# VHH binders against DegV domain-containing protein DR_1903: the designs that were tried, part 3

Target 1, 288 residues: DegV domain-containing protein DR_1903, of Deinococcus radiodurans (q9rt62)
Amino acid sequence: MIAVTTESTADILPLQLGYSGIHLLPVPLGHQGQVYSERELPPDQLVNLIRTTGEPARTLAIDDEVVARTFEAALQGSKSGRLVHVASGSRFTPHFEVAARVAGQFGVRVQVIDGGTVSYALGVQALHAAHLADQGADFGQIARALAELRERTLLTFAVESLDFLRVNGRIGNVAAFIGNWLGLRPLLAVEAGEVVSKARVRGQAAAVRTLLSATHQFQHQTGETLRLYCGHTIGGEGAAEQLQGQLQAVYRDLPAPLHPLGSGLTANVGPGVVAVLAFPRRFGLGHA

## First folded at step 4 (VHH)

Design A4 (from D5d with A33D; framework vhh_8k46_1)
Fold by ESMFold2-Fast, scan of step 4:
Structure A4 (fold): chain B 288 residues (1-288), chain A 122 residues (1-122)
Amino acid sequence: as target 1 above (288 residues)
Amino acid sequence: AVQLQASGGGFVQPGGSLRLSCAASGFTFSSYDMGWFRQAPGKEREFVSAISGSGGSTYYADSVKGRFTISRDNSKNTVYLQMNSLRAEDTATYYCATDYEYVWGSYPFDYWGQGTQVTVSS
């Protein structure tokens, strides 16, 4: 079986890591010249640190040596002697470039896939890759399946401010609009490996309604039964619970679990975020 | 608030059986995966088993496949681990786990409570 790695910022939860066997590349956090792991600076402490110092936190590039050690550890557990690394989108982070460079030291044993996305949308790709590897899939089969999943994934979210994306250099296609978003909550989506602007709304109820509408349109477009997740950063819990309730009222036979987002994502998007992640159920995570 | 209460551990001889239970409250139980981790003295925690929210999918560590069976009763908000053909190496504290509103940065064992001790010895 092919081993699978991805990044700590893929927001894969402990039980999912346990049953998937996925190994994580730790993405470091920087604040005022100090470096932290996500474990050392969990989201509530991160938000408090930003509030008390008035200084933003950033996600940092992973050292080549750390990547090499992680790949070696994952390969030691691989019966096939092969590894697939699913990297966050090359247009979002330096992580794909670093992983691809280090993978060169391993020859054909390590293949790196550009996941074209971030957060749990990336985590879902890694979990699906692990599921396929457990079924005996090869590199080509995994790469094709992840490309199809990427094309059939909805990741839409409401932020309180574009400043967090700006500070981290991840504002992408919406950078030109930063001055025009005052007084409104931006609704953003990840499409074709980039952050795009979808709407501007006032208040939590309007943000939740827009995410619900996007999910409904996506379901009609795909025509397939969906797996749904309600993501949130610190301060976004109430909005995520409201979204969950509304999704369960419309899609009554589908679970729509809450998904807490980690410190890496919180540093990049800020507190108070609510998100919907949706994709066809056939892209198995090892569960329905 | 989320509460997970593991029970059913105890002393058993090699080849014996135990059934662990985990009573969950404070969340929409049927929407979340549930599972078990264990930790033996001087060892790192390890994954044991997991079950999907619907109960349609189950997962097992290689060390327990064919001996342990995970199940859940969504009407009672309870997950079970039936442990058969127990071995000395199964001796550990067993922790019930959920991914609902995971507290990032905390040790999973702190989040999942005290666990239940299983001792397999003659």
Scores: ipSAE 0.422, ipTM 0.738, lowest interface PAE 3.1, mean pLDDT 87

Design A6 (from D5d with S31R; framework vhh_8k46_1)
Fold by ESMFold2-Fast, scan of step 4:
Structure A6 (fold): chain B 288 residues (1-288), chain A 122 residues (1-122)
Amino acid sequence: as target 1 above (288 residues)
Amino acid sequence: AVQLQASGGGFVQPGGSLRLSCAASGFTFSRYAMGWFRQAPGKEREFVSAISGSGGSTYYADSVKGRFTISRDNSKNTVYLQMNSLRAEDTATYYCATDYEYVWGSYPFDYWGQGTQVTVSS
């Protein structure tokens, strides 16, 4: 079996890490010249720190030595002596480049996949890779399955402010919203490894309604039974619960669990975010 | 707030049995996976077992497969770990966990409390 690694910013929960055997590269957080782990700066403390100082936090590059040690540790648990690393999208973070460079030191033993996404959409790819590895899949089978999963994934979310994406250099195609805030919440999606603008809405109810509509359109387009997740950052809990209730009313046989998002993602999108993650149910995660 | 209270540990002879319980509150229990981790003195916390929200899927570490059984009662918001054929190597503090744990200002592991101590000795 092939070992699987990904990043701490993939928002995989502790229990999921336990049963999947996935090892994480720790993504450091920077604030006012100080470096923190996510454990040292959990989401509520991160939000308080940003509010009290008026300064944003950022995710930082992972040291090559940390990447190498993580790969070595994961390989010790690999019966095949092989590892697949699923990296956040190369257009979002430096992590793919760093992982690919370090993987070169391991020859054929370590393969790095560009996940083309972030947060739990990345986590889902890593969990699916672990599920396939447990079934005896090889590198090529895993790479093809993850490419298919990426193409069939909906990740869309409502932010309270574009300032967090702007400060982290990830505003891209959504920059046009900055001049026309006027109390509207941007609805964003991850498409082809980029953040794109989908809509502008006023208030929580409109944001939730738009996420629900996006899910319906995606369900119609794919024609498959979906796995659904209601993601949120600190302050987005109420909106996520409302979204969950509306999804459960329409998709009665499908769980739509709440998924709390970590400090790394919170630094990049801010508090008060609500998101929907959806993909075909056939992409098993080894649970539910 | 999420609260997880593990209980049922104790002293047992090799080959004996114990049943651990974890009472959960503060979230919609039936929608989230539950599981058990353990930590022996001087070792890192390790995965033991997990069960899906519906109870339809179960997972076990290789070291406990065939000896331990995880189950849940969603009407009581409780997950159980039935431990049979206990060995000295099973001696550890046992913690329960949920996929809902990473919420509102605590990082993973801080919610798991003191756990419940299992000592297998002769």
Scores: ipSAE 0.147, ipTM 0.546, lowest interface PAE 5.2, mean pLDDT 85

Design A7 (from D5d with G53Y; framework vhh_8k46_1)
Fold by ESMFold2-Fast, scan of step 4:
Structure A7 (fold): chain B 288 residues (1-288), chain A 122 residues (1-122)
Amino acid sequence: as target 1 above (288 residues)
Amino acid sequence: AVQLQASGGGFVQPGGSLRLSCAASGFTFSSYAMGWFRQAPGKEREFVSAISYSGGSTYYADSVKGRFTISRDNSKNTVYLQMNSLRAEDTATYYCATDYEYVWGSYPFDYWGQGTQVTVSS
């Protein structure tokens, strides 16, 4: 009965928005002084724009007014008159801080959760929140379930270059990788609300093997049946399909769907990315 | 590439019935949720119904609950929408959707499959 909001950069697909009822805060994109919505600059056009101009794109802060309007719209659709907003990690973006500040105008009606992650890992937290809300869960139950999901989530990915994270100010502790390993692909993970470095590998096959290995190790550590997603940005489709095939060969009863990553994520990590997202199956997402 | 072919629309009088079908190809159908959206003239596109990959869970917009039934046949890669007790306000183009990547590349995208027109009028 509680409405759920998150951000457009959570990479939730339109059908998932439809069946979950989730409302999105639009995260703006910036390029050479121009501001775009994700609709105006889809991933293929974003990559082409970066390639032809030689200039990077960035995700921008959301205006307080836009947050307030989104919360008001979501509350109008809420039968309980209550809303939970699942924000991207406060160490990655300003969005948690902005959402928390604006939520103060709504008193107890709007609660904000620090999702501690980005992209579809954030998206699955929002989808799980919507699933629990549909089952009649209160805010406290949702917050506890999302905290547990965060502790039991694997998000690992291979990038072609660290330049995209650097330009967006999100390179942090992985900056030490710059300049020393030409021709190697960095393997990164999101752990405890931060991007961490896991490995450096040569070529697509090695990247896919490392993601598969990380998934196998995570499955062994959790001891639970997993839900699996193979994420990709433009140019990463082939690697994601290879990963999917290898995951399905090992985890035969699990779908391991391909999941396209949007323009906001692409601006921050670049084209050619392949990722694995894994978490225990018990964290339901409504329509699977 | 993902291809969704919606069919079964047409003209019907209030109180009538129609059965929509969506034939899917280009992805592992049995691994993805399927659903229906509709768009009436001058209105935003709205959610109608969804069904999980296994068929074990179904969801309906409040406006169609009790009148419409979604189902799927994974052996035929097809999803269905049985529409009963049709009303003038059900007039719209109906779109078949999946939670897999669409033809125009990665999210965000504005493509919901091909659509089939339903007109409920006397």
Scores: ipSAE 0.360, ipTM 0.709, lowest interface PAE 3.3, mean pLDDT 85

Design A8 (from D5d with G53D; framework vhh_8k46_1)
Fold by ESMFold2-Fast, scan of step 4:
Structure A8 (fold): chain B 288 residues (1-288), chain A 122 residues (1-122)
Amino acid sequence: as target 1 above (288 residues)
Amino acid sequence: AVQLQASGGGFVQPGGSLRLSCAASGFTFSSYAMGWFRQAPGKEREFVSAISDSGGSTYYADSVKGRFTISRDNSKNTVYLQMNSLRAEDTATYYCATDYEYVWGSYPFDYWGQGTQVTVSS
């Protein structure tokens, strides 16, 4: 079967890594000249370091050698001798470019896909690729399915501040909205491989209502039954639980599990984030 | 708040059977997948089996496929692992897990508790 790799910042859970067989490419974290893995700097400690020192944390560049070793390890577990790597969006990080360059050393054995997204939306693409590989799909079938999934994915989230995206160089076309927000929370989305600004709202209840509304509109646009996730960073738990309750009240036959987000994403978006991730449930992850 | 308590381990001879149970609390059990991992002395923790939130899909490591069966009872917030045809290499501490847990590189101990020891020896 085709092996699947993606980045440690894809927020795939340990049990999901276990049953999918996905190998993670580690994305290092930096804070005040020190380098950490996600294990060494979990989200609560990362938030405490930022608060205590007043200095931001960042996701760092991936070395070519680390990519090559990750591909080699994954290929050793591949009965077909083939690997698909799903990289974070090329407009968000340099990771796709590095992975694609290194993949050249492996000829036809390694295919790198630009995931066009981040966090668990990227994780979902990798999990779907693993599901298809387990069903005997080839490179072309996986690439086409992931392209379809990218076009039919909603990722919308509320942040407390744009400063975290700014210091990591990932503000994109929302740079014009940086400044004095006067108690308003930005509502952002990932669309066409970039972060876009959707609204500014006051308070948790308004943020949750906006995410619910976006989900409702997306469901009507697709016309399909959705798989729903309520993502959160440290401090966003209450908002995520409120979102979950409201989604389950509207979509009673659908689970809307809470999904904790890791340190890599927390460094880029900050604490207190609540997000909705939605896509048609036909894109199986093996646990639906 | 999340608590996972595994039980049912013990000593058994090769070829014997054991049934493990995992009692879960602190989350909406029926909304999350459940599974089992194991760790033998001096080795890394390895995946054993998983079951979807509905129970409609099951997954097994190649080393246990055909011998182990995972099941769940959402009314009791419990997941089970029926282990048949046990081998010496199945000796390990068994832990239950849920897909509510954080991804931090190594698996978090906070949610998995002490596990339950299985010893297969003659």
Scores: ipSAE 0.373, ipTM 0.706, lowest interface PAE 3.4, mean pLDDT 86

Design A9 (from D5d with S52T G53W; framework vhh_8k46_1)
Fold by ESMFold2-Fast, scan of step 4:
Structure A9 (fold): chain B 288 residues (1-288), chain A 122 residues (1-122)
Amino acid sequence: as target 1 above (288 residues)
Amino acid sequence: AVQLQASGGGFVQPGGSLRLSCAASGFTFSSYAMGWFRQAPGKEREFVSAITWSGGSTYYADSVKGRFTISRDNSKNTVYLQMNSLRAEDTATYYCATDYEYVWGSYPFDYWGQGTQVTVSS
């Protein structure tokens, strides 16, 4: 079967990584000239480092050599001698372009998919790819299924500040919204491989209510039973718990687990973020 | 809050057997996968085994296939690892895990507690 790789910033949980066999391509973190892995600089330490120094952290480009070593390691664990790599969206990061370039030296053995998203939405694509690979799916079947999953995924989130996206060069088309932020929370979504602005609200309760409303609209549009995740960065735990409670009140008996977001995403969106990730439950995650 | 308490380790001769237990609380146990990791001195943590929420599918690292069996009892919120034909290479601290929330980032051991030590020696 086909081996699966994705990025360390995909926020896949340790057990999910273990049973899926997914290999992670490490995305380096930079702060004041020092380079860290996600493991070396976990989110609480990252936030503390930013606050104590007053300097932002960034996600950095991945060296071709590191990509090649990751692909080689994954291929050695592959009984089919084939690998699919699911990269963060090409409009968000340079990682797809680097992976695609390096994959060329492996010929047909390595195929790279543009995931069009980030964080656990990317992680879900990789987990679904691993699930399909375990079922005997070929590359074309996996690519089509991931395209369908991308089209049927809701990822929306509330940030405290746009500064983190700005300093990482990921503010893009939401740059126009940097004015009048005092006391307001920007509500953002990932749509068509880009971050878009959806609303501005005052306070945590309003942010949670807007995320709940977006989930309700999405449920109505799909007409399917959803998998729900309440994502958060350090400081966003209370908001995520509130969102979870409200989702469980609306969608009784449907799990809405809290999902901690890693350092790579925290560097790009900042502390205090709460997010909802939703997609039809028929998209299996390795074992679900 | 999620709590995972591993127990059942100890000293055993090569070829012997041990049964590890993991008592879980703080989440809907029957809805989530459970599994085991281990870490030997001076080595990176490695995946050992996993079981789906229903117990319908199990997964094993190649190094333990045919020797270890994972099982769960959803009425007791407990996952088990039956370890047979133990080898010196199985010496490690064993940790249980879930694919539910309660991690700080991707890979800290903190929420799994101290684990349970298995020593295979003659």
Scores: ipSAE 0.345, ipTM 0.693, lowest interface PAE 3.5, mean pLDDT 86

Design B10 (from P5 with S52K D56S; framework vhh_7pa5_2)
Fold by ESMFold2-Fast, scan of step 4:
Structure B10 (fold): chain B 288 residues (1-288), chain A 122 residues (1-122)
Amino acid sequence: as target 1 above (288 residues)
Amino acid sequence: QVQLVESGGGMVQPGGSLRLSCAASGFTFSDYYMSWVRRAPGKGPEWVSTIKSGGSSTSYADSVKGRFTISRDNAKNTLYLQMNSLKPEDTALYYCARVDEYYDSSGFPDYWGQGTQVTVSS
């Protein structure tokens, strides 16, 4: 079977890492000249550190040596001697470029896929890749399945401020919002490998209603039974619970679990974020 | 109806050994990855070990590597955890879990047992 790697910022839960066998590239965190792993600086401590110092934290590029070491470790566990790495979107982070460069040293043994997304949307691509690999899929089959999953994934979220994306250099096409939001919460989505603006709403209730509406439209568009996740950063728990309740009222038979988002994503989007992730159930995550 | 029943827990001194068992029913056991998850007093769930459906691939939390061994018997619908060189920090309720894509807000999968208590104390 083909081994699978992705990034620590893919927000895959520890239990899921255990059953999938996925190896993670550790994305380092920087704050005031100090470098931390996500384990050393979990989300609640990260938010407290930012609040206490008044200084932002950043995700940093992964060293080539760390990437090579991770690929070597993953290949040791691969019976086929092959590895697929699912990288965060090349337009969001430098991680795809670093992974692709290092993978060149391994020849055909390591192949890198541009995941075109971030956070648990990237995580579910890695989990699906691991599921397919366990079923004996080759690289081409995995790449095609992930391309289809990317096309059929909804990732939309409400932020309290664009400052976190700005200081990390990830604001891109939503930079027009800087300085003019005046008490409105930006509603953003990941589309075609980019962060795009979907709405500007006032207050938590309006943000939650907009996420619910987007999910309903997506379900109608796909016509398929969905997997649903209510993501949140520290301070976004109440909004995520409200979203979960509203999703369960509409999709009574479907779980919509709360999904805590890690420090790497928190550094980039800030506290108080609520998100919905949705994709067709047929994209299995390794329980069968 | 999915049912998981853990057994084999107990009190043991540091350095001792215990073997946990989990009897599964209500689903095709051989089709599912299985895990052991523990919860120490006042803490959230901690993943311990996972075994793939065919039993050929296993993984372990760093805290238990080299000391614990997960195994399964698909003919008997039973999951095992052999625990050696037990430490006080291993004290927890141990749960057998069917690996599912859905988790409750605490990080536990929806299909898990009642748990079996392991207490490591002198």
Scores: ipSAE 0.000, ipTM 0.315, lowest interface PAE 11.8, mean pLDDT 85

Design B17 (from L2 with P99E; framework vhh_lunsekimig_d3)
Fold by ESMFold2-Fast, scan of step 4:
Structure B17 (fold): chain B 288 residues (1-288), chain A 119 residues (1-119)
Amino acid sequence: as target 1 above (288 residues)
Amino acid sequence: EVQLVESGGGVVQPGGSLRLSCAASGFTFSSYALYWYRQAAGIERELIASITSGGSTNYVDSVKGRFTISRDNSENTMYLQMNSLRAEDTGLYYCATGEYYSWGTHDYWGQGTLVTVSS
């Protein structure tokens, strides 16, 4: 069986489905010259630290040594002596580049895939890779399946401010929409490996309604039964619960679980974020 | 020496309750997420409950509404309150934590405590 690794920022804990073989690369956090793991600085403490100091937090590059150590540990548990690493999108982070460089030291044993996304959408790709590996899939089969999953994934979210993406260098093509408008929330999506701006809406209710609308359009376009997840950063719980309720009203009998998002993502998008992740149910994420 | 020590396991009838404890020594919990795993004979070990340092919890569907994970950072201890126990809840229960994470793999693990729900 091919071993699978991804990043700690993939937020897979709430998606855990019995695959004990997935190893995580810890993504370090920086604040005022100090380095933390996500475990050392959970989202509520991260936000409190930012608020009390007035200084931003950032996600940092992963050291080559840490990547090599993680790959070696995962390979020791691999029956096939092979490993697939699913990295966050190369346009979002340097992690793909670092992983690909280190993988060169392992020859054909380690294959690195550009996940083209972040957070729990990345986590879903890693879990699907593990599901396929458990069924005896090879590198090519996994890579093809993940490419299909990326093409058929909706990741849309509402932020309170673009400042968090800006200070972490992830503002990209949404920089044109930077502004200080009281009560307006930017609505963003991950499309083709990039964050794109979809709208600016006033207030929480409008943001939630727009996420519901995006989900409805996606369901109509795919024509398939979906898996749905209502993501949130600290402070976004109420909006996520509202989204969950509205999704359940529209898609009766489809679960839409709340999905807490970790510190790495919180540093990049800020508190008070609500998100929807949707993809066809046929993409397996583990055992029933 | 770093260790996690579990207690509170035992034999109980269906519908009964147990409270598991996991005490840490040689390190401090306060910045770490904490986990409870269950392993029944002949099946893979599974994550059943987790709690972040901020108190946010997650549960597998089969225990949701029946089990409650909690933490006491001042006592460096985590708990699993198990109510409405069923025969399928029988197994070895492990607490786990640490900075390094992989699916089902952590820096620190308890020795396991046996919970038997009698027929």
Scores: ipSAE 0.000, ipTM 0.142, lowest interface PAE 17.0, mean pLDDT 82

Design B18 (from L2 with S102V; framework vhh_lunsekimig_d3)
Fold by ESMFold2-Fast, scan of step 4:
Structure B18 (fold): chain B 288 residues (1-288), chain A 119 residues (1-119)
Amino acid sequence: as target 1 above (288 residues)
Amino acid sequence: EVQLVESGGGVVQPGGSLRLSCAASGFTFSSYALYWYRQAAGIERELIASITSGGSTNYVDSVKGRFTISRDNSENTMYLQMNSLRAEDTGLYYCATGPYYVWGTHDYWGQGTLVTVSS
């Protein structure tokens, strides 16, 4: 069957890595001239380092050699001798371009998909790909399924500051909001492979209400039963718990689990973030 | 023991200048980000300027272009140069350091120094 790889920044849980067989391409972290793995700088230590020094951390480019070694390792575990790599959105990171270039060395054995998103939204694409591969799907079937999942995914989140996206070069179209939001929390979404601004609100309760409203609108537009996740970075736990409670009050028969977000995403969006991830329940994640 | 001691406050006429100092001891000064806050009567305490361990600065819009934050790691001292002072700049000015993000708080604060802008 086809092996699956994605980035360490996809926020896939250890248990999910275990059952899916997904191999991770490590994305390095940088802070004040030093390089770390996510293992060396877990989210609590990353946040402490940022707060103490006042300097943001960054996700760094991946070396071609590291990509090649990751692909070779994944292919050794592939009975079909084939691999699909699901990369973070090409408009967010250089990782798609690097992966696509390196994949050329492997001919038809390695195909790279532009995931058009980040974090656990990317992670669910990789998990769904692994689920389909386990059922005997080919490259074309996987690519079509992921394109459909991507079109039917809601990812929206509240940040404390746009500075983290700015430092990492990911502020893009929301840069116009900087300087005019003092005391307000920006509400952002990932749409068509880019970050877009949705609102600016005061305080946790308003941020949670806006995320809940976005979920209701998405449910109405799709007409499908959703799978829901309440994401958070360090400091966002209380807001995520409030969101979970309000989602469960409305969608009584659906779980809305809390999902801790890793160091790579924390470097790009900062501490105190709360997010909602939603997509149709029919997209299977294996044992999830 | 960590100590932050502000100085340089006083009474000045509109359009005047003052330079505040924050002398620090009891921690590795060069490794910490440093902050100036302002507390006016009946108004919530607000962050007005910051300087990172690497020297990057940030300012609230109301003081941008008028105030300059700086640090001298050899003297364990942070400064705030205030120019073109306005009546609304009146308040207690605090220096602070320690862990911080938007909804967080600082571990270490000075006692404050009073700045009064009036005739």
Scores: ipSAE 0.000, ipTM 0.329, lowest interface PAE 12.6, mean pLDDT 85

Design B2 (from Q4 with S101E; framework vhh_7pa5_2)
Fold by ESMFold2-Fast, scan of step 4:
Structure B2 (fold): chain B 288 residues (1-288), chain A 122 residues (1-122)
Amino acid sequence: as target 1 above (288 residues)
Amino acid sequence: QVQLVESGGGMVQPGGSLRLSCAASGFTFSSYWMSWVRRAPGKGPEWVSTINSGGSSTSYADSVKGRFTISRDNAKNTLYLQMNSLKPEDTALYYCARAPEYYDSSGYLDYWGQGTQVTVSS
């Protein structure tokens, strides 16, 4: 089977990594000239560090040598001698460009896919790739399936501030919102590999209602039974639980588990975030 | 109804061996990745080993590499863990687990069995 790699910022949980066999490229964190791994700076400590210093943290580019060593290790574990790397969106991070450049050293053995997204939406693509590889899929089949999943994925989230996206250079076309909140929370989505603004709402209840409405609209557009996830950063737990309850009231047969978001994403979006991730149920891991 | 039933645990002296079995029912066993997870007294769950659906690919925690071997018999719907060169630190309840049908954000595997106790002591 084809080995699968992605980035530590894909928010795949440790036990999911263990059973899936996915290898991660570690995305380093920078704060006041110091470099940390996500293990050295878990989300609660990261948020505390930001609050006590008054300065935001950043995700940094992965060193080419680290990428090369990770690809070599993953290839040695691959019976097919092949590896697919699922990278965060090329319009969000430098990671696709770095992975693609390093992959050139390996010829056809390493293929890099632009995931066009971030966080657990990227993680789901990597998990789906691992499932397809386990079922004997070739690179072309995996690439097509991930493109289909990407086109049929909803990732919508409410942030407390756009400053975190700005500092990390991920604010894109929503920069006009910065500094003009009037006490409102921005509702953002990932569409066509970019962060786009969807709404401004007042309060947690309105943010949750808007995420629920986006999910209903998306379900109608796809016409398929969905997998649902309620993502959150530190401080967003209450909103995520409220979203989960409302989703389960409407989609009674669907689990809508809470998904804690890691330090890399927290650096980019800040504390107090609540998100919905949705995609068709058929994009699963662990069964045929 | 998904069922996983572990067996084969017991007491052994350091350096000894045990073979754990997990009998699966209520699902198409040959379609799922399977794992062994252990829980030592006073500690959280630790992933031990995973095997893919066809049995062609395996992975292991660093603490057990070279000593444990995971395998499966899809015709018998059974997962195995051969444990050699056992150490006192391997003392734990061992659980058979199925990879989730959903991408479960809890970080826990689907449908853990009741577990089988392994105690390594002199």
Scores: ipSAE 0.005, ipTM 0.389, lowest interface PAE 10.3, mean pLDDT 84

